# VHH binders against q9rw55: the designs that were tried, part 44

Target 1, 281 residues: q9rw55
Amino acid sequence: PQVEQLARQKMWNLAERFVAGESIESAIQAVQALERDGIAGNLDLLGEFIDSPAKCTEFADDVIKLIEAAHAAGIKPYVSIKLSSVGQGKDENGEDLGLTNARRIIAKAKEYGGFICLDMEDHTRVDVTLEQFRTLVGEFGAEHVGTVLQSYLYRSLGDRASLDDLRPNIRMVKGAYLEPATVAYPDKADVDQNYRRLVFQHLKAGNYTNVATHDERIIDDVKRFVLAHGIGKDAFEFQMLYGIRRDLQKQLAAEGYRVRVYLPYGRDWYAYFSRRIAETP
Below, E stands for the ipSAE of ESMFold2; O stands for the ipSAE of OpenDDE; V2 stands for 0.75 times the mean of E and O plus 0.25 times the DockQ between their complexes.

## First folded at step 15 (VHH; framework vhh_7w1s_2)

Design y21 (at its last look DockQ between E and O 0.74; V2 from the best seeds 0.00; counts 0 for: unsure alone 62.0 < 65)
Fold by OpenDDE, look of step 15:
Structure y21 (fold): chain B 281 residues (1-281), chain A 116 residues (1-116)
Amino acid sequence: as target 1 above (281 residues)
Amino acid sequence: QLQLVESGGGLVQAGGSMRLSCAASGSTFRNAMYWHRQAPGKQRELVAGISGDYTAYDDSVKGRFTISRDNTKNTVYLQMNSLKVEDTAVYYCAANLLRGTWYDSWGQGTQVTVSS
């Protein structure tokens, strides 16, 4: 704890590049700054693993406050949540707490025409997340709730196809967790190829697609693909992390593509920042 | 609400130059701005865009057209050089304010006619 505290104090200046502050206010300001450049925001309240049901509910309350703040600031709410943070896997009153809290969050977002992205976590949570996603889409509509697929998982291509009946909004990512070779491609080349497959198939299916990558080769491939298939720029968006390849973000916006930036914020930023440093030296 | 008003269009001979202006009012002028054009019988197409200091152009106008902005005047410009007959179109200014649709504000358009 002491080491972390010291690190936090010394490294905050560097972390500001990748984290949109510790408060709701700072997060909102960061979104507003992006919007001035024609870039949309995706807000993510950072939190540690929560074991207490009560804390999960409190976290959900905080997310709802974020949604309210965004609306009050004239920003269409767009928030990403990890269902584990709001109680997935915990039974409360005969129902999964994560699902219960997700309903609260999405209901609030929907009230303001907002969107909630259910972030995908490690492979052990994929089934339950997709199940809950299906339930929530049924209750609130695909225009208000989406999810994420990770290309490094062998199953993801199948998962995408299985969701087509929902016409879902899906964010495609390469993967964020350390997964065993039994469930995930160990080679980057395979992950990249599967990423392209996921994106292209989802686009061809006519579903809204979030291309979440900083890989310029993949971005270019997507550009060529949509052009070749007559897919409009309004049918998808590029998503990038806050503070990463800001030049490319603006360039894509200038080119007329929809761009959305993932903005993590909150007091628990150190772990996130550490990962970003490792990924983007 | 942001209002956009284009100006500077007219008749010009092939090879000539023209500068279009788009004046913005009613809101903060900082969002990404775009120029589109629509020729008779054709679909509207993106010509140029600017986000911050980054610019992008359609291949058909690269090297000939320049998009720029002056935030102090709340104006975006399109400098058109080496004009061709095929550049004849109504030119529209658009803004991305991220209010529901990507292009959530449009001007009325200004006619540009390039004669041979």
Scores: ipSAE 0.397, ipTM 0.768, lowest interface PAE 1.1, mean pLDDT 91
Fold by ESMFold2, look of step 15:
Structure y21 (fold): chain B 281 residues (1-281), chain A 116 residues (1-116)
Amino acid sequence: as target 1 above (281 residues)
Amino acid sequence: QLQLVESGGGLVQAGGSMRLSCAASGSTFRNAMYWHRQAPGKQRELVAGISGDYTAYDDSVKGRFTISRDNTKNTVYLQMNSLKVEDTAVYYCAANLLRGTWYDSWGQGTQVTVSS
């Protein structure tokens, strides 16, 4: 409605710092600006209410268009996807549609030397996502597909160890879903402690590690850890959110660390930004 | 195609100063650039980096070296003061993410020799 359009425009004036616009063109321009600063992009097409097989495949097609556009613009594609958005849990012809669509997306990224990160969602999807991750690494190699582990889940330390045979590229995050205390640490101090354990164990195992946080204490701990263990800056990267702590992003880049910035874009930015505001009281 | 050309190297007495330049030609403006060095028989090491107004230095050169940038000329400088024999190396200019990966563009290097 007209009221919604006015609210969206007013909110956009607040949101534009944190969202790379609605179009592929605006997202590509944002990555190019970051690359001039020595900072890499992590592109994420925002999607909401993707609830049918046809819409899931349409979303996957749009991700492929994004990958093609990034390559055409001289950007090595790096894209995050949620498997639920491309059909995880929808059986089609005896195979999970999410897996079918993920294959198409990863194959296109691999054609251009790119990378697809499989986001972790709520705790009920962890088993199937890790199973599909293992399958996709076997088909495409760990340099073209990675996944995420969430430090607030009790299971994550065991999951990390169980994946070491893949030499996996994993993004470590604290967690962003409402999870009951039966599966997730309720206390922030425990989440933060487990975050350090996940990162340090993955680094020490010799696996490429994505340290996704704005917590300067944890970042400093990682710097000390890698120095103490002779781990080169080519074995890990820091990851941060678009529009948050640009000063820290550039300082880390100047220090020679690999820095990657999450760049959400798309018409569904309204829902994304509403959640972001709710997280910063 | 980006071309990185270092200049300003040569022979200098210990305690002296020298300024290196890295000119980027035929390329889009770059806000982030890096200096590395490699001494004989040693691995290449990061010396200094810049991204916009943010600078950083290896501990071995902190307080003696200054990285700076002239955005109008797309040129990065390394001012080296209080030079030591241990600073003798080939100095390389580098950039990130020109072809989508880290350190995917390098200059040919310029020799710096510090005599006692």
Scores: ipSAE 0.773, ipTM 0.922, lowest interface PAE 0.9, mean pLDDT 90
ESMFold2 (binder alone), look of step 15: mean pLDDT 81; pTM 0.822

Design y22 (at its last read DockQ between E and O 0.78; V2 from the best seeds 0.84)
Fold by ESMFold2, last read:
Structure y22 (fold): chain B 281 residues (1-281), chain A 116 residues (1-116)
Amino acid sequence: as target 1 above (281 residues)
Amino acid sequence: QLQLVESGGGLVQAGGSMRLSCAASGSTFRNAMYWHRQAPGKQRELVAGISGDYTAYDDSVKGRFTISRDNTKNTVYLQMNSLKVEDTAVYYCAASLLRGTWYDSWGQGTQVTVSS
């Protein structure tokens, strides 16, 4: 217990570069600092132990408070949420609680001209998340809600194409979950090639594309692709993690590209940072 | 309330030089500042950007234009050398993310006319 507290304090000294603190105030200050550099924020309230419908709704209330605080501070809200954290898979009053809570969150964001990105989780949730994404785009418009596709999943190219009628705002990521080779590419080279295919197909379809990567070769490939196809810098953005490659973030901003930085914050940062460290070789 | 004010434009002969200034007031002087230009009948385009210590330029002006800043005067500059007729445009100073989107703060512009 005292060892845990002491370890938490020492871990914070390492983590503070990558996490925007525990409070809404520290997260807002971090976004404001990024905005002075020409870089937008992507806020993510960290949550652990969201194990009941009541806690899921309480977490959604906290996300709404974040959206309100961001707007009050002069920040256009841009928030990522995991549908599992707000009740996906929990039936309440004849409706999935995640969908109910997502509506509340997106409605608040839309009130302020903001945006909610629905994070993609493990492969077993992809179908329900895309179904709920389609419903939510129909209700709020693609300007206010987006989702994520993961290049390590075999299915993602087909999923991307299946959503084109929505003109969707999609974040392309490689993937962060341990997935079996029955559903995901085991080899990094295949993941990277599929990542390029997802990004290029989405751009060619005329859809707003979020290029979430620190891989400079992929970033350079995207720059060449958009130039060759006459795609303006207002059709896409690069997205990166807080505290990683701040030099590249500022260089891209100076070049006039749209850059957005993922800002995790909250009392559960220790669990987030511990997982991040365990995943990095 | 917040404003960017450009100055230094005018008529210049091809091959000549001039320096544009952008005075920023209040929070409009950001670590990231930009120069854009708009030629008649064309869309506004980014010419040069700065974010902290990092600078970047459109290919058509690399080696000829230099963006710089004086933090003590809240001023950003565009030094334009070896000017060409195609550099003729209204030049605008810009900042981003004051109201939540990129390039959401602009000056009124200053005309640069390059004659042969």
Scores: ipSAE 0.813, ipTM 0.933, lowest interface PAE 0.7, mean pLDDT 91
Fold by OpenDDE, last read:
Formats: C-alpha cells, structure tokens, sequence
Structure y22 (fold): chain B 281 residues (1-281), chain A 116 residues (1-116)
C-alpha cells in the first residue's frame, strides 16, 4: 500500500492524460473543455470492486450525485456504469439490486434529459445485463439508456439482432476482458471483422450506433459505409477514450462527425491508469 | 447564448476569390466551428470544419477553400478561391458543442453568387 501510494503521487502527472481528475468538479471541467472542441463526454466513476449490497447502493448514490452535479453545471448527464458495481447478482427484496439501483440512476438521468450506458462486462454477465437492459428500455425509453456489445464474442451479432425491436442505442467495442476461446474469437482479425459486422448491421437497421474504437481502418470503413448507404452523420457517433488519439478525436470533430470521449474519474484511478499504460505506452 | 453573424458574401465571377467571416459573440468562443452551404434545390451540406488546429473540407472544395480562425477576434473565416458557378449557395456558420448538442448555434447565412 505504501508503494502504491508513492506511485500514485508520482504518477499522477502522467495519469492525468487518461483520467479526468479525482473529483466530480474536475470531471465536469474536462467535459466542458472537450465540448469546446466539439467533443461530447461520457463520465465513468471509477471504483473498487464492491461486494456488499450496502456499498453497491452507496456507489449508486454517488453516481446519482454525479448526474445532479452535471446537470447543475449545465452539462447533459451522460454516464456509464457497470451493473456489477451497483449490485447486479445480489437479491434485495425479491429483485436484483443492480436493476433496482440502475432504475434509480436512469430515473435521475431522465429527469435531466440525460443518458445512461450500461457497460457490458464479462461473458457471464451478458444475459442478465441484456435482460435488465430490455426492462429498463421499456421503463425509460431507448433515448435514456443504452448498452454495449463486444465484437470478440461469438454471440454478439445475435444479441444485436435480438434487440432490434427496442431500436436501441448501442456502443460497439472489441472487448476488454479475458475470455475463453469457447465464447470469444482468439484472433484479432476475426474480432475486427465481427466489429464491422456489428456496426454495419446496426447502422443499416436504423439504430443509433456508437463506434467505440481507435482503429483508423475501421473508422475509415465506417465513413465509407455511411456515405455509400446515405446514412447521415447525425445517425451515429465515434467514441474514444480520454487522452487516447486526441488527434483523431479533433480531426473527426473537424470533419463534422459526432465524437464522444469516455472520461474515467475518481480517486481509484491507479488501476485504470496502469491498464492504459500497458495498452498505450 | 452564442450569436453567429456571417459577412463577406456577394457576387463574384467564376475563377474569382471571396472571403467569408463569421463573428461570434455572447458566450465562449468555440474551438469547433463549421461552414455549411445550401444551394438552390439542394440540402445543406458541410463545406469546411475546424477543431482547434485540425481542419477538414468537403471533397468539392479541397484545394480551393481554407477555413481559419482568429481567436483574438472570435471570428472564423472561409477563404474561397477559384470559385465555380456550382459554389453558389447560402453559406452558414455553425458552432459545436454545447450541453450535449452538436451544432448548437447557427448564423443567418450569407449569399454567395458565382457568375459565369
């Protein structure tokens, strides 16, 4: 712990590139700065693993505070949450605690015209997450809650298709978890190909699509695709991580595309930062 | 609220040059600014955009038009060279982003007419 503390102190100057500060205020300021560049924000409160119902609820409360603060600052609330962080898998009064807390969060966001993205986690949570997503879309509308599909999973094309009746807002990512070959493509080429399929099919279906990637090849393919199919620039957005390929972010913004940046923030930034350094030295 | 006012339009002969200006006032000047145009009978289209130092152009105007900005004057410019008859349109200035809304502010437009 002492070594970590020292590392945190010494490494913050580097970490601030990838983390929008430790406080709500710093996160909001980061969003405001991005908006001046024509780039929207997606806030993610970083937290440690939570294993108690009480702490899950507390985390949900903190997210609600974030939403309120964003609104108060004149920012449309746009927040991503992992349902595990708010109690998914825990039973409380005959209902999944994650669902209960997500409902609270989305209700607050909706009050201010905001949007909540339910981040997808590992493959073992896909079914329950999609089920809860469907429930929440039914309650609040697709304009206030979205979710994420991961292209490295074999099932994701099917999952996308099964959600078409909801006209859902979906963020497409390649995948962030270590998954076995029984459920995920081990070859990057296959993941990339499936990513294109997911994006293109979702666009063709007329659903709002978040193209969350820094892969320029895929980005270019999307540009060509939407041009060829007469899909407007207002029908989708590119999403990128805070501090990564800032050049591409601004270039895409200059080109008139919608761009949104994923902004993690909070005191528990070290683990996130460590992963970013490992992936993007 | 951000107000945008275009100027510099008018009549010009094909092959000529024209410089449009868009003056911003009322709130914080944006790093992301755009020029759009709408020709008779056509939809509004993006002509040029700037975000910070990054610029982008429609293929039809690449090499002929230049978007630039002067932060000291809160103004964005569109230098149009080698003008063509097909460049005739109302040109609009736009800004992004505010409170999650892209293209939150627009000017009233300025007419550009290129004669043969």
Amino acid sequence: as target 1 above (281 residues)
Amino acid sequence: QLQLVESGGGLVQAGGSMRLSCAASGSTFRNAMYWHRQAPGKQRELVAGISGDYTAYDDSVKGRFTISRDNTKNTVYLQMNSLKVEDTAVYYCAASLLRGTWYDSWGQGTQVTVSS
Scores: ipSAE 0.911, ipTM 0.969, lowest interface PAE 0.4, mean pLDDT 95
ESMFold2, look of step 15: ipSAE 0.762; ipTM 0.916
ESMFold2 (binder alone), look of step 15: mean pLDDT 86; pTM 0.877
OpenDDE, look of step 15: ipSAE 0.567; ipTM 0.848
ESMFold2, fold request of step 18: ipSAE 0.806, 0.730, 0.805; ipTM 0.930, 0.910, 0.930
ESMFold2 (binder alone), fold request of step 18: mean pLDDT 86, 85, 85; pTM 0.875, 0.871, 0.871
OpenDDE, fold request of step 18: ipSAE 0.853, 0.891, 0.906; ipTM 0.943, 0.959, 0.967
ESMFold2, last read: ipSAE 0.812, 0.809; ipTM 0.932, 0.931
ESMFold2 (binder alone), last read: mean pLDDT 85, 85, 85; pTM 0.872, 0.872, 0.869
OpenDDE, last read: ipSAE 0.828, 0.899; ipTM 0.932, 0.964

Design y23 (at its last look DockQ between E and O 0.71; V2 from the best seeds 0.00; counts 0 for: pae E 2.8 > 2)
Fold by OpenDDE, look of step 15:
Structure y23 (fold): chain B 281 residues (1-281), chain A 116 residues (1-116)
Amino acid sequence: as target 1 above (281 residues)
Amino acid sequence: QLQLVESGGGLVQAGGSMRLSCAASGSTFRNAMYWHRQAPGKQRELVAGISGDYTAYDDSVKGRFTISRDNTKNTVYLQMNSLKVEDTAVYYCARNLLRGTWYDSWGQGTQVTVSS
């Protein structure tokens, strides 16, 4: 803890590139700055590991406050949450707490025409997340809640196909967790190829697709694909991390593509920052 | 309330040049701006865009058209050189404020006619 505190003090100047501050206000300002360049925001309140049901509910309340703040600032609410942070796996009154809290969050977002993305976590949570996603889409509509698929998992192509009846908004990512070879491709080339498959199949199915990658080769492939298949620029968007390849973000926006930036914020930024440094030294 | 007003259109001979302007009323703007055009019987198409200092062009106008902006004048420009008959269209400017279809404001358009 002491080392972390010292590190936080010294490394904030570097971390601010990747984190949109510690407060709701700073996060909102960051979104507003992006929007001037034609880039949308995806807000993520940091705080992944919560142990108590009470804290999970408090976290959900904080997310709701974020939604309110976004609306008040004239921003269409768009927030990503990890269901574990709001109580997934914990039973409260005969229902999963994560589902209960997600329902509250999405209801608030829907009130303002907003959108909630249920972030995908490690492979052990995929089934429950997709089940809850299906439930929530049924209750609120695919225009207000989405989820994420990770291309490094063998199952993801099947998962995508199984969700087609929902006409879902899906964010495609390569994967962020350390997964065993029993469930995930160990080679980057396979992950990349599976990523393309996921994106292309989802686009062809006529579903809104979030292409969340900084890989220019994949981005170019997507551009060519949509052109070849007569898919309009309004049928998908590129998503990128805050502070990463800002040049590419603006370029894509200039080209008329929808671009959305993932903006983590909050006091618990150190863990996130550490991961970013590890990924992009 | 923001209003966009295009100007600079008219009749020009093939091979000629023309400069379009799009003036925004109201407060100073720094938003991403775009030029679109619509020819008779065709769909509206994106011609050029600018986000910050980054610019992009449709392949059909690359090397011939230049989009630029002057934030002090709240104006975006489209310099059109080496004009072709197929460039004939109504040209529209649009602002991206990420609402609706991501274009929240449109001008009324200005007619550009390129004669052979």
Scores: ipSAE 0.654, ipTM 0.877, lowest interface PAE 0.8, mean pLDDT 93
Fold by ESMFold2, look of step 15:
Parts: sequence; structure tokens; C-alpha cells
Structure y23 (fold): chain B 281 residues (1-281), chain A 116 residues (1-116)
Amino acid sequence: as target 1 above (281 residues)
Amino acid sequence: QLQLVESGGGLVQAGGSMRLSCAASGSTFRNAMYWHRQAPGKQRELVAGISGDYTAYDDSVKGRFTISRDNTKNTVYLQMNSLKVEDTAVYYCARNLLRGTWYDSWGQGTQVTVSS
């Protein structure tokens, strides 16, 4: 217990650059600091061991409290959630609990003009997440709910095209899960090229596009693409991770681009940061 | 109340110089501040931005205009050199994102007229 507390304190000294603390108050303060620099926040309450329907609903309640607190602090709520954390796959009363909880969360965000991004998880959840995304866009409108496509999955180009009828707000990411070569590109070069395809096709379709990357070559390619195609800066945004390339974040903000920064927070930051360390040997 | 007050505009001959100022109340002054302009019949366009030590400029003004800030006076400046007739516009000071908008506070503008 004391050893764990000492290790946690030592790890926090390393992690505090990448995590917006444990509390709603610290997360809000971090967003306010970003907003002073011309940068928007994407809040993400970290969760660990959300393995029962009751815990899933409790987590959803905590997300709603975050949305309320952000609004009270003068921040337009923008929150990412994982549907598994709020009950995706747990049926209650003839409906998926994740969908039930997502409705509650999105309704609260919409009340304040906010936005909920449905994060994409491992490949086995893509079908159900896109199905639920369609349902939620139909209920709340694309201006209040979006989702994520992962360029490392072979299926993502087809999925993107299949969603065009929704005029969807999509975050394009490379992918962060360990996926087999049967479903995901093993080579970084293929992932990066598919990332460009996803972004450019989404922009050309006239849909709001979130370019989530720190890769300066891809960022420069996007800048050239939007200039060449007459796409205004209000049609897309760059998204980056808290604590990574703060210089680039501010440079893009000074250039007048929309910049949003992913802000993980919560008591479960230890698991989050441990994964980041394990991924960077 | 959020207030941004532009000043320093006026009439200037092509090739001349002019310095615009944007005074902010303490609560409206931020690390990220911007100058926009709107020429007659045109849309408002970003001219220059600053976020901390980082600056950026529209291609049409690079090398001619300089944005700077004085934190002790809560003021942002736009130094405009080698002015051209096409620089004629109302110049607006703006600040960064608040309440989910990307530009949420604007001054009333200052007219810059560049004569031939």
C-alpha cells in the first residue's frame, strides 16, 4: 500500500505532462489553459475495470457530471467516450445498455451545444459502434455526436463511404490496438497512406474532418490539400495529445487552424500512462 | 465585459507604414490573439496570429506586417509596412476560443485606407 503510493507519486511526476490530473476541476483548469492559447479541449474520463452494468451507468453519470461542470465553467462540452465503458454489449430490457447511456450523455451535451465523440476500440466492436452511431446521429444530429475511424483497419475506407449519408463528423486516427494482420495493415507506410486516403476522401465528401496526428508530413499534406481544393479552415481541425508537441499545437493555432487536444484525466491515469510507457520502449 | 479596442487606423499613401493597436481588458487578453481584416465586398480574413512566442501571417502580408504583444499593457500590435491599396480594409482584433467558438470576441474595428 505504501509502496504503491510511492510508486504512484513517482509515476505522477513523469505523467503530469500527459494527463490532466485526477479530478474534474483539474481537467477543467487544463482546458481553460489550452483555450487561452487558442486551443480547444477533448475531455476523456479514464476508466478501469468497468465490468458490470451498475459500474457502466455510474461511469456514464460521471461523464454527465463532467459535461455539467464544463458548461458551468464556460467551456462548450466536447467529450470522448468508449461505448464499452458505458455498457456496450450488456443488454438490458431489450436494448444495449451502452446505447441507453450514450443517449443520456449526448442529450446532456446537446443541451449545452456540446459534442460527444464515440471512440473506436478494437476491431470486434466496429460493427456495433457504427450501427449505434447511425442511431444516435438520427436522434441528436451530426453536430452533437461523432465517431472515429482507424486507418490501420482494412475496412475503414469502406466504412467511411458507407456513412456519408449522415454528413458525419469523424476523427481519423491511425489506431492503437494490437490487431492481427487479417484485419489491419502491419506496415506503418500502409497505415500512413491509408490515413491520407481517409482524411482526403472525408474532406472531399464535404464532411467535418478531425485530423488526429502528430505527423508533420501528413499535417503539411492536409494543408496543401485544403488550399488546393478551396476547403476553409472551418471544415476541419487538427487534433493532438496533451503534452506532446506543444510547440506544434501553438504554431498551428497561431496560423489560425482549429486545434483540439485530447485531455485524459481521472484516478485511472496510472493504467493509461503505464500503457504509454510500455508502447515506447 | 469582454472588450477589445482597435486604434491607429487612418489614411496612408501606398508604400507607407502604420501601426495598429488592440487594447484588451485584463480578462480578454490571452496568449493567443489575432488580427483579421475585411475589405469592401470581401469576407473577413485572418491577417496575423500570435500564440505565446509563435507568430503566423497570411501570405499576402508576410515580410510587410509584424504582429507583437506587450503583456504589461494588455495590447497587441500590428506593424504594417510597405502598404498597398489592396490592404485597404477594416482591421479587427480577435482573441482565441471561448465557449466552444474559435473566435469569440471581436473589436469594433479600425479603418485603414491606402491611397494610390
Scores: ipSAE 0.403, ipTM 0.790, lowest interface PAE 2.8, mean pLDDT 88
ESMFold2 (binder alone), look of step 15: mean pLDDT 84; pTM 0.862

Design y24 (at its last look DockQ between E and O 0.95; V2 from the best seeds 0.76)
Fold by OpenDDE, look of step 15:
Structure y24 (fold): chain B 281 residues (1-281), chain A 116 residues (1-116)
Amino acid sequence: as target 1 above (281 residues)
Amino acid sequence: QLQLVESGGGLVQAGGSMRLSCAASGRTFRNAMYWHRQAPGKQRELVAGISGDYTAYDDSVKGRFTISRDNTKNTVYLQMNSLKVEDTAVYYCAANLLRGTWYDYWGQGTQVTVSS
């Protein structure tokens, strides 16, 4: 802990590139700066794994505060949450706490025409997350809640197809967790190929698609695909991480594509930053 | 509230040049800006965009058109060189402020006619 504190102080200058500050205010400012360039924001409150139901509820409350702050600043709320952080898997009053808190969050976002993305976590949480997602879409509409599919999982193509009845907004990512070969492609090439499949199938199905990648080859493939199939630029968006390939973000915006940047913020930024450094040596 | 007003359109001969202007008023002009055009019987299409210092062009106008901005004048420009008859259209300025839709504000448009 002491070493971490020292590291945090010294590394903040570097981390600032990838983290939109520690406060709601700094996060809002970061979104406003992006919006000047025609780039939308996706806010993510960073938090540690929380084992206490009370803390999960508090975290949800903080997310709601973020939504309120965004609205107050004239920003359409767009927030990503991990259901585990708000109590998924914990039973309270006969209902999953994560679902209960997600409902609160989405309800607030909906009041302001906002959108909540339920981030996908490790493979052990995929089923429950998708079930809860279905429930929440039923309650609030696909225009206010979305989720994420990870291309490195063998199941993801099937999962995508199973959700078509919801006409869902889905963010496609390659995958962020260390998964066993029993459930995930171990080779990058396979992950990339499956990513393309996910994106193309979802687009072709007429569903709003978030292409969350910095891979220029894939981005170019998507551009060609939508052109070839007569899919408009308003039918999908590119999503990228805050501070990563800022040039590409602006270029895509200039080209008229919808671009949204994932903005993590909060005091618990060190773990996130460490992962980013590991990914971009 | 942002208001956009296009100017500079008119009649020009093929091979000629024309410069369009889009003046912004009512709000700070620092957002991504775009030029669209709509020819008779055709859909509106994106011609050029600018985000920060980054510019992009439709393939049909690459090398001929240049989008630029002057923040001190709250104006975005479209320099059109080597004009072709097929460039005839109403040209629209659009701003992306992300306050509602991705193109929040539009100008009234300016007619550009290129004669053979």
Scores: ipSAE 0.783, ipTM 0.924, lowest interface PAE 0.6, mean pLDDT 93
Fold by ESMFold2, look of step 15:
Structure y24 (fold): chain B 281 residues (1-281), chain A 116 residues (1-116)
Amino acid sequence: as target 1 above (281 residues)
Amino acid sequence: QLQLVESGGGLVQAGGSMRLSCAASGRTFRNAMYWHRQAPGKQRELVAGISGDYTAYDDSVKGRFTISRDNTKNTVYLQMNSLKVEDTAVYYCAANLLRGTWYDYWGQGTQVTVSS
């Protein structure tokens, strides 16, 4: 316990630049600092090992408190959630607690003109998440709820097209999970090319597109694509991680692009930071 | 509440120089700032931006225009050199405070006319 506490403190000293603290207050202050540079926030309450329906609902309640606090501080709420963290999965009666909790969260965000992004997790959750995304857009409107597609999955191009009737706000990411080659491209070059396809097709369809990457070559390709196709800077935004390439974030903002930064916070930062260390040497 | 007031516009000969100023009123102001322009019959276009100590320029003005900031005067500048007739436009100062939407504060504009 004391060894674990000491290790946790030492790791926090390293993690401070990538995590917006443990509290709602610290997360709000981090968003306000970004807004001085013309950069918007994407708030994410971190949670690990949420292993009961009661804890899932408590987590959803905490997300609602975050939305309320952001609004009270003059910040337009923009929050990402994992449906698994709020109870995704049907019970014996066919009821899905995650969907119930997502409705509560999105309703609160909509009350304040805000937005909820439904994070995509491993490939086994894609079908249910897209089904629930469609349901929630129907209930709340596309201006208040979005989701994520992952370029490393073979299915993602088809999924993107299948959602066009919703005029959806989608975040395009490469993917962060170890997935088998039966469902995901094994080669980085294929993942990167598919990322471009997802972004370009979504933009051409007239849908708001979130280009979530630190890859400058892809960012440059997006700039060239939108210029060549007469797509305005109000049709998309670049998204990046807190503490990574702040120089690039500010450069893009100075160029007049919309930039949003993912701001994780909460007591469960340890697992988040461990993943960041493994991904960025 | 924030107000942006542009000044420094006027008539200038081609090849000449001019400096525009954008004064922020109401409070200390260090937010991301932009200059846009709108030529007769054209859409408003971004000319230059500054976020922190990072600056960027439209290709049509690179090497000729410089955006800068003086925090002690609460003022952002656009230095315009080697002016061309094509630079004739109303120049607007804008800020991006993200209070409800992107690029949410604008000045009234100042006319720049470049004569041949």
Scores: ipSAE 0.598, ipTM 0.873, lowest interface PAE 1.8, mean pLDDT 90
ESMFold2 (binder alone), look of step 15: mean pLDDT 82; pTM 0.837

